# Ledger of designs, part 75: VH-VL binders against q9nrl2r1430to1533

Target 1, 104 residues: q9nrl2r1430to1533
Amino acid sequence: GGVHELSAFEQLVVELVRHDDSWPFLKLVSKIQVPDYYDIIKKPIALNIIREKVNKCEYKLASEFIDDIELMFSNCFEYNPRNTSEAKAGTRLQAFFHIQAQKL

## First folded at step 23 (VH-VL)

Design p9s
Fold by OpenDDE, look of step 23:
Parts: C-alpha cells; sequence; structure tokens
Structure p9s (fold): chain C 104 residues (1-104), chain A 121 residues (1-121), chain B 110 residues (1-110)
C-alpha cells in the first residue's frame, strides 16, 4: 500500500537525480542568476523539493507525485527555448521518467 | 551587429557620484537580463549587478549595496548604473554585459568596450 | 582572492599547444556551466567558450574547453602571436549566489 508507493517514489527520484540530464532540475533556479525566472514561472519546483515531499509523505496518490514531476518539466519547457541545452535535457529526462513511471 | 556601448566614466573624488550608461543595439534589449561587471586596474573581473528584462528585479554584490543602483529604460535600449558615495576601491573599468535567457546560463555575451571610473583624492 | 583558481601565467612558442586550468568546487564548477573569456590588451573580455565546451560563432576550433569534476581547462592549439592575452574562467556559484571569475591567466607567446 502506502509504504510501497513511498518506496517507489523514493527510488524513482533517486533514478531521476542520478540521470545525466538531471542538472537543470536538481535545485530551484536562483533569483539572482535568473532574475526574471519567477516572473514567468509561477509554480517553481525541483527534484530536491520533490524528494523532500516524498520523505515527508506528502504524496498520498501517485498522480500527485506525477503531477509535480510533470510540472517540473513543464516549467523547463515554458522558460527555455527548444534548442537550449536545458530543454533538450528536459526532453530526454522526461522520456526516461515516463518509462519509469509505468512501474508505479 | 549586436553591440553594447558604455559611457559616463570619469575621474571623481571620494564621496561623489557618477551615472554610467550602456546603449544596446542589434538585439531585442527588453528580452534580456543585463549585468554590470567591473575590473580594477591590473586586476580580474568582478560581477557587480544584474537587472531583469523588465527592470523589476535587481541585485548587486554586497560591496556596492546601498551605494550603487542598476536600472534600465527599455524604450531607449539603455542600461544604467547610478554610483553614489564612491570609494577608491570602486576604481575600475565598468562593463555592461548581456546574459542569455536560459534557466541555467552562466555566461555573458556580448560585452561592451567598458568605461573607466577613477576615484581619487 | 578569486573563487576560481587559475595559474597566473603560461607561455609557449607559436604553433604549440597550451592549456590553462581553472579549479573550483562543487558549488560552482561542479554544478554549473563554465565559460572562458579572452581579453586582449586594452580591450574588453570576449566569450571564447560557453557551456563547458561550446564555441560561439567566429571562434576558431583551435580553442577548446573541457570540464571534469570541479575543474575546467581551456586548450589552445596552433598558438599565434595574436593569442597573447589574459584568459578568464567563469561560472555561477550556488553557495555564494553570485557569478564568479577566475583570477585570470596571462598567456605569453614567446
Amino acid sequence: as target 1 above (104 residues)
Amino acid sequence: QVQLVESGGGVVQPGRSLRLSCAASGFTFSSYAMHWVRQAPGKGLEWVAVISYAGKDKYSVDSVKGRFTISRDNSKNTLFLQMNSLRAEDTAVYYCARKPSYSRATWFDPWGQGTTVTVSS
Amino acid sequence: QSVLTQPPSVSAAPGQKVTISCSGSSSNIGNNFVSWYQQLPGTAPKLLIYENNKRPSGIPDRFSGSKSGTSTTLGITGLQTGDEADYYCATWDDSLDAYVFGGGTKLTVL
């Protein structure tokens, strides 16, 4: 039940973080580094935040976990043009996620 | 074709003020965050300040907080640096620089030719 | 003192290869893209390398960048007299929440 789901979420987050294309998503964007980021992205999220939510058992449904991961990718594609390294990494990581999410 | 041109530098005494300008051309100025970077004589590069594309968000290095203010006028494609209470250690060439609008970009391109600020008694 | 560490100077004869190192930490080079700049005497910095190993348009392929762990290296092959300049590495530092530069390396062409 719930314990098994939590373990699955934890494992998936670990796999995402270890992926070569996780670098755009590991932490939130700095306001100083990209001062206009939060004017555009209204629901910022990153893998470290998602990991914390998993650890705190904030996800009661797999759909909630998936929604946050998808939000993370959505934010990346909203802010970054398609030809950027960030967007390309996001595309590959999202594909990986979709495959792994089938196990949930 | 993309170009940044700084102006406003000069020689001033400590405690005085200067206002630097950076005129941008060849690109959509209002779409980019802009930066000031300075270089003391014979020294390396030091990041000074950043302003968002719309001018709503501003940040600066601690050593100039309360004294320097970055601003911009997008209708005139111009970046500014208001420098008050100038100190000897503010002596430097001041460069304006453009940052690409990517979430993890860490570089500047292009740079202006720089304008020299000398603070001395 | 600069957050990123570079050798103060390097030198080589025309036609030779030189490398310039830049060392940092996990909070800067380890986690972020690195860029390199060339500053000819009396001129403004010019972007040579971005995103660790990419060259902007107009930069010849004899300039190269590489990154490993918390260090980066600029390579220059076929050294020319016109390459005599100061070279700076740069990146973002997560812990300082600021853009950081190396101390610069003076390249002398013998």
Scores: ipSAE 0.880, ipTM 0.952, lowest interface PAE 0.5, mean pLDDT 96
Fold by ESMFold2, fold request of step 24:
Structure p9s (fold): chain C 104 residues (1-104), chain A 121 residues (1-121), chain B 110 residues (1-110)
Amino acid sequence: as target 1 above (104 residues)
Amino acid sequence: QVQLVESGGGVVQPGRSLRLSCAASGFTFSSYAMHWVRQAPGKGLEWVAVISYAGKDKYSVDSVKGRFTISRDNSKNTLFLQMNSLRAEDTAVYYCARKPSYSRATWFDPWGQGTTVTVSS
Amino acid sequence: QSVLTQPPSVSAAPGQKVTISCSGSSSNIGNNFVSWYQQLPGTAPKLLIYENNKRPSGIPDRFSGSKSGTSTTLGITGLQTGDEADYYCATWDDSLDAYVFGGGTKLTVL
């Protein structure tokens, strides 16, 4: 897309990064820290990668951008049990995202 | 009762080999990445190696790369550390340790009691 | 030396409070959960604090943890002679791609 949509994607990513619950999502999980992560999560994604895709204009539709954000949360819930700090942060950030995504 | 018990330590000459074992009980061993951590006499703790729960991904600290190989046998609930080309600086108590399989977990619980490796002429 | 800096020793009398500091950087303490371990003489490390300030089951609440910026602190109140041990902070380091431990602090209860 257009200049307006790219600006909206960028603004939303910045708001997600600034949120207190962004800590599990800022960058990809280290394979050394969690060597099994990539056996379970086959489509890894993180906020830094999404932001770079926005900067490179790789999203043609808002649905593509939303799909990557939802994939990020889905990965978190698939890998982490719901009672973990990671999953609880994901739940809160996803709720925030749904409110902010109304601006797209 | 979650338990880790190391064995296989001893006194060996430089250049020789040892194989350490860690027997796990009280939890589903095959659901956890497992680690080795060592402590030289009078010194602090140093992370040595990790192996994925299925055993296919292995990582170790630079000082032991090419000399130490971490492995596991999930059918026997056992973790191993094959230590080749041993050097005096490898002298330490070796602990096995479990870490939770959460995407940002950084802590170890439990630890084994340790097994002592002494490398001297 | 370790990338996590702890005082080499601290001491206090029974019943007193002591704090043990641990200083690092944004690539370790700043970005990652911190844990603390107690190592009694001749024994293996035992987890005291995880996720900066949480206690595992069985650890009394006189042990506490906190984190601010690139520093973390273990607090111990109501000191007992049985608390005499070495204490280690630990975390993940993003730049080294490794787990790192502080150099340890020897607590003497006089």
Scores: ipSAE 0.772, ipTM 0.909, lowest interface PAE 0.8, mean pLDDT 93
Fold by ESMFold2, fold request of step 24:
Structure p9s (fold): chain C 104 residues (1-104), chain A 121 residues (1-121), chain B 110 residues (1-110)
Amino acid sequence: as target 1 above (104 residues)
Amino acid sequence: QVQLVESGGGVVQPGRSLRLSCAASGFTFSSYAMHWVRQAPGKGLEWVAVISYAGKDKYSVDSVKGRFTISRDNSKNTLFLQMNSLRAEDTAVYYCARKPSYSRATWFDPWGQGTTVTVSS
Amino acid sequence: QSVLTQPPSVSAAPGQKVTISCSGSSSNIGNNFVSWYQQLPGTAPKLLIYENNKRPSGIPDRFSGSKSGTSTTLGITGLQTGDEADYYCATWDDSLDAYVFGGGTKLTVL
C-alpha cells in the first residue's frame, strides 16, 4: 500500500496504544505467567507486533491490517471469560477501534 | 469451599530429597495452573514454580532449576514438588497457590496452610 | 534484597489510619497488576487487594489499594489489634519472567 494508507495504519495503532483499555493488548502474553495460553490461542498477536508490521510495511491491504486487529480482540474473548477485566477492556477498545476504523 | 492442603514437609540433611504434596478441593483443579511459593524463616515470599493445567509446561525460579520438579495428578486433584539435592537455603514454609487463568492475572487466591521444610545437618 | 521495596515496619494506634508503600520499576509495578497480602502471625498469606485496588469478597472497605507510576500503596483505616500482621505487595516482572514480592512490612498496632 501507499504512503497515506501506511500513515493511517500507524495513526490507528497509536490511538489504540494510547487508549486506557489497551493494557491487555500491548504485548504478547508470557508463557511463564500464563502457561496454558498458547494451548488455546494458536494465532497470538498484540499491538507491539502489529505496530512492527506496519513499520515494516507488511500489510498489503487494509483488510489484512483490520484482520490482525480483530484477531487480537477475538483471542481476548476466546481466552478470557466475559466478566473479567481483560474481556471488558477488550469490548471497550474494540468499540473504539470500530469508530476509528470508519475513517480508513 | 475452595481448599489447598500441603503435606510432606520435614527435617532432612543437605543433599537429601523430599516430596511435597498439595491436595485441592472445592474447584475444578484441572482447569488451573498451579504454583509453589516459599517463605524462609523470618523472610519474605519467593515464587518457586508453576505448572500448566494439563501438566505439559513447567517453569521454576533459577535457584531451584535442575533440583526441583513440579508435577500434578489431575485424577487425584494433587500438586507435587519433588525437591532433590536440598540445601540449607531451601529451608522454608512451602505454600501451594492457585492463580486465575486470565491472560493478565498476577494474584494468588487461595493459598494452602503451608508445609515446613528444614534442611540442617 | 527484594525487587519491590517496602518499609520494614510501620505502627499506629487502634482507630488510626496507616499506609504501606511499595516501590518497583516499569518492568513490574509500572506494567502489571499489583496485589497485596496480609499474613497474620503463624498463618498463610491471604489475598487482600487484587488488580491494584479491588477487594475480594470478605475484605472490609477500610482496606484500600492504589497505584501510581511504579509505586503502589496499601491503606488501612480504623486500625484494629487484629490487623497486626506482615503485609506484602506482589506483581509480575516482565524482565525477570517471574512473580515478585516485596520484602514485607510488619504492622504493629499499639
Scores: ipSAE 0.772, ipTM 0.907, lowest interface PAE 0.8, mean pLDDT 93
Fold by OpenDDE, fold request of step 24:
Structure p9s (fold): chain C 104 residues (1-104), chain A 121 residues (1-121), chain B 110 residues (1-110)
Amino acid sequence: as target 1 above (104 residues)
Amino acid sequence: QVQLVESGGGVVQPGRSLRLSCAASGFTFSSYAMHWVRQAPGKGLEWVAVISYAGKDKYSVDSVKGRFTISRDNSKNTLFLQMNSLRAEDTAVYYCARKPSYSRATWFDPWGQGTTVTVSS
Amino acid sequence: QSVLTQPPSVSAAPGQKVTISCSGSSSNIGNNFVSWYQQLPGTAPKLLIYENNKRPSGIPDRFSGSKSGTSTTLGITGLQTGDEADYYCATWDDSLDAYVFGGGTKLTVL
C-alpha cells in the first residue's frame, strides 16, 4: 500500500542522489548563478525537492513521483545542450532511473 | 573570434560617477548572461555583478549595491556598468566576462582586456 | 580574505613541473565545478581549466586540473618562461550565493 510505495520512493531518491551523475540535480539552480534559468524553465525541480515531497507524502501514485523525476530530467535537457556535462549526466542518470522505476 | 572590449575607465574623485561599457563581438551576445569582475591594484579578482541574457534579472555583490547598476543593450551588443557614489575601494581594473549558458557552469570565458577605474581625492 | 585559499607564490625552473593548490569547502569546491585562470603581467585573466579538469581549445596539455574533495590542483609541466603569471582558482559558492576566487598564486620561473 501507501507505506510501501513511500518507502520505495524514498529508497529510489536515495539511490538517485548517491549516483555519480546526480550532481546537476541535487539542488535547484541559483538565480544568481544562472539568472536566465527561470526564464526558460517554468517548473523547476530537484532531487531535494522531490525528497521533501516524498517525506510529506505528497505522492499518492507512482506515476506522480515518476512525473516529477521526468520533469527534472526534461528541464535539464531543455536548458542544456546535448554535448554538455549536465545533459550527459542527465542521460545516464535517467537511464538508471528508468531501470529502477520498473520496480515501482 | 569572440571578443569583449571594455571602455569608460578613468580617474575620478570620490562621490563621482562613471559609466563603463563593454562591446561584444563574435558571438550571439543576447544569448549569454554577462558579468563584471574587478581587480584592485595588486590584488585578486572579485565578482561584481551579473545580468541575464535579456537584461531582466540583475544581481551584484553587496559592496556595490545601491551604487552600481549593470545593464545591457542587446541591439548594440554592449554591456554597461553605471557606477555612482564611487569610493576609493572601487579602484580597480574592471573586466567584462561571458558566462557559458549551462545550468551548472561556474566559469567565465572570455574576458575583456579590462578598463581601469581610479577613485582618488 | 579570499574564500578559496591558494599559496601566495610558487617557483620552479624551466622544464620542471609545478602544482598550485586551491582549498575551499563543501559549499564551493566540494559541490561545484572549479576553473583556473592565468593572468600574465598586465593582461586579463585567461581561462585555463574548466569543469575541474577540462582545457579550452588552445590551452596546451601541459596544463591540467584535478579536484578531490574540497580542494583542487593546477598542474603545469614543462614549465616555460612564458608561464610566469598569476594563477587563480574559481568556483561557485552555494552558501554565499556568489562566484568566488582564490587569492591568486604568483608563479615565478627561475
Scores: ipSAE 0.903, ipTM 0.961, lowest interface PAE 0.5, mean pLDDT 96
Fold by OpenDDE, fold request of step 24:
Structure p9s (fold): chain C 104 residues (1-104), chain A 121 residues (1-121), chain B 110 residues (1-110)
Amino acid sequence: as target 1 above (104 residues)
Amino acid sequence: QVQLVESGGGVVQPGRSLRLSCAASGFTFSSYAMHWVRQAPGKGLEWVAVISYAGKDKYSVDSVKGRFTISRDNSKNTLFLQMNSLRAEDTAVYYCARKPSYSRATWFDPWGQGTTVTVSS
Amino acid sequence: QSVLTQPPSVSAAPGQKVTISCSGSSSNIGNNFVSWYQQLPGTAPKLLIYENNKRPSGIPDRFSGSKSGTSTTLGITGLQTGDEADYYCATWDDSLDAYVFGGGTKLTVL
């Protein structure tokens, strides 16, 4: 049910945040740090935002939660070349996510 | 070779204006956010301003807001810093610097040789 | 007054190892990549270390960077006279929403 799924989402977010490769995704990119970012990325998202959405019960379906997580990774790969630390971290974290998501 | 060359520094009295330039070569200038960083005599480094690759977004440190304006001309591979209402505390070597286009990058490479601005009565 | 704290000076003899510390907080070093710059006398800063421990091309492996918690350390082995310079740590500060630098460390080769 919804309560069980909510708990599962919360736990998964915690696991993602604790992962060594979560550093590119913990918070939104600063407009001052990277003034180019939001010219390219139109739907910015980060783990702290996703966590808040989970806490507010904004995800009615597991697919919605998964979509936001995938968007987060998609943004990373869109902005960062494949050989960057950000993209490499994203690749590993996404793989981890896919494994954990199968348990949902 | 990637290169940045600053110019436009000089000696001016307080309240006057200067315009610094930074000529870029050896890379696709229009693909990078560019920065100004300054260093007062015998002091450390201080970030001053940033401009996005297209010149649309600009930000600066509070101490220069309303007085300094960063801009760029991508057709000429040139970065600018318009400095108005100069103060004694603005005395410094001014460096232009390139920022890598990565979402979590925090460093600059390369730096120009710098141009000296001296504000004194 | 600098956001990041460095010792004002360090010194060692040629061939020796030196370390330069840089301390910050969770909002800067704790959460973001750290870089180090070398500034030879009368010259512009040069990138020495980026992403905490990576060397740009052309930087010898005598230079190393490490990060732990809210602090970072620059290591220089096989010290040479040409290493005499000012060294600055740098990073991004989330709370200040700005790029920040250490106060700099003057390295003297005895």
Scores: ipSAE 0.903, ipTM 0.961, lowest interface PAE 0.5, mean pLDDT 96

Design p9s
Fold by ESMFold2, fold request of step 24:
Structure p9s (fold): chain C 104 residues (1-104), chain A 121 residues (1-121), chain B 110 residues (1-110)
Amino acid sequence: as target 1 above (104 residues)
Amino acid sequence: QVQLVESGGGVVQPGRSLRLSCAASGFTFSSYAMHWVRQAPGKGLEWVAVISYAGKDKYSVDSVKGRFTISRDNSKNTLFLQMNSLRAEDTAVYYCARKPSYSRATWFDPWGQGTTVTVSS
Amino acid sequence: QSVLTQPPSVSAAPGQKVTISCSGSSSNIGNNFVSWYQQLPGTAPKLLIYENNKRPSGIPDRFSGSKSGTSTTLGITGLQTGDEADYYCATWDDSLDAYVFGGGTKLTVL
């Protein structure tokens, strides 16, 4: 059951973290570095937070896990113009995620 | 085309105040966080302060907290640095600088030409 | 004083190549994009390199940047007398929650 699903979430998060395009997503944006970020992004999330939620068994459904990952990408595209290194990395990592998520 | 021009520097005695201005042109000023960076004579660069594009969030280095206040007037495309209780160690050229509003950006472009503040007895 | 360490000076002849090093830690160069600035005598800094190795429009390809671990290097080939300037590396520091600059390197072209 649920144990196997949580193991799959952990495996997927590990693959996302190891991906070359994970660098914009590893941890939350610093408010001092980017003082406007949290005026625009109201539901901040990052891979370290998602991994913690997996480790603490906070995801009850696969849809909840997928929603947090998609929120992470949505935040990136909302904040960053499409031609930025951040948005391009987000596009590539999201495509990788969609391929891997089909295996869930 | 994109341009930043500082003004308001001068020679002042310790304990006095100065207000620096930075006039922006050639870009949508209200879409960018703005920064002050200073350079003491013969020394390197030191980041001083940042203000969010709407002006709500302000941060500065510990050495100037309580004495310097960054602010902006988006209707006039102008950034300010109010410098109170000036000390000899505040003697520097003060630059305003723009940073891209990207989530991981760490670089400044453009810089103004700088305005010189000299704090001397 | 400077969190990022640069040699205080380097020199080379016109037409030669020079590299300028900048050393930091995992909390700054290791985790964050590096930028490089040229400051000609009596002028403001000008961006040369951003995002470790990218050149803004108008910067010739004889300027290059690289990053390895907690160190970054500015390379300048085909040195010209007009390249004589101070050069600064810069990045974000996660631990200090601040932007940090190297102490600067004076390049002499002789």
Scores: ipSAE 0.680, ipTM 0.880, lowest interface PAE 1.1, mean pLDDT 92

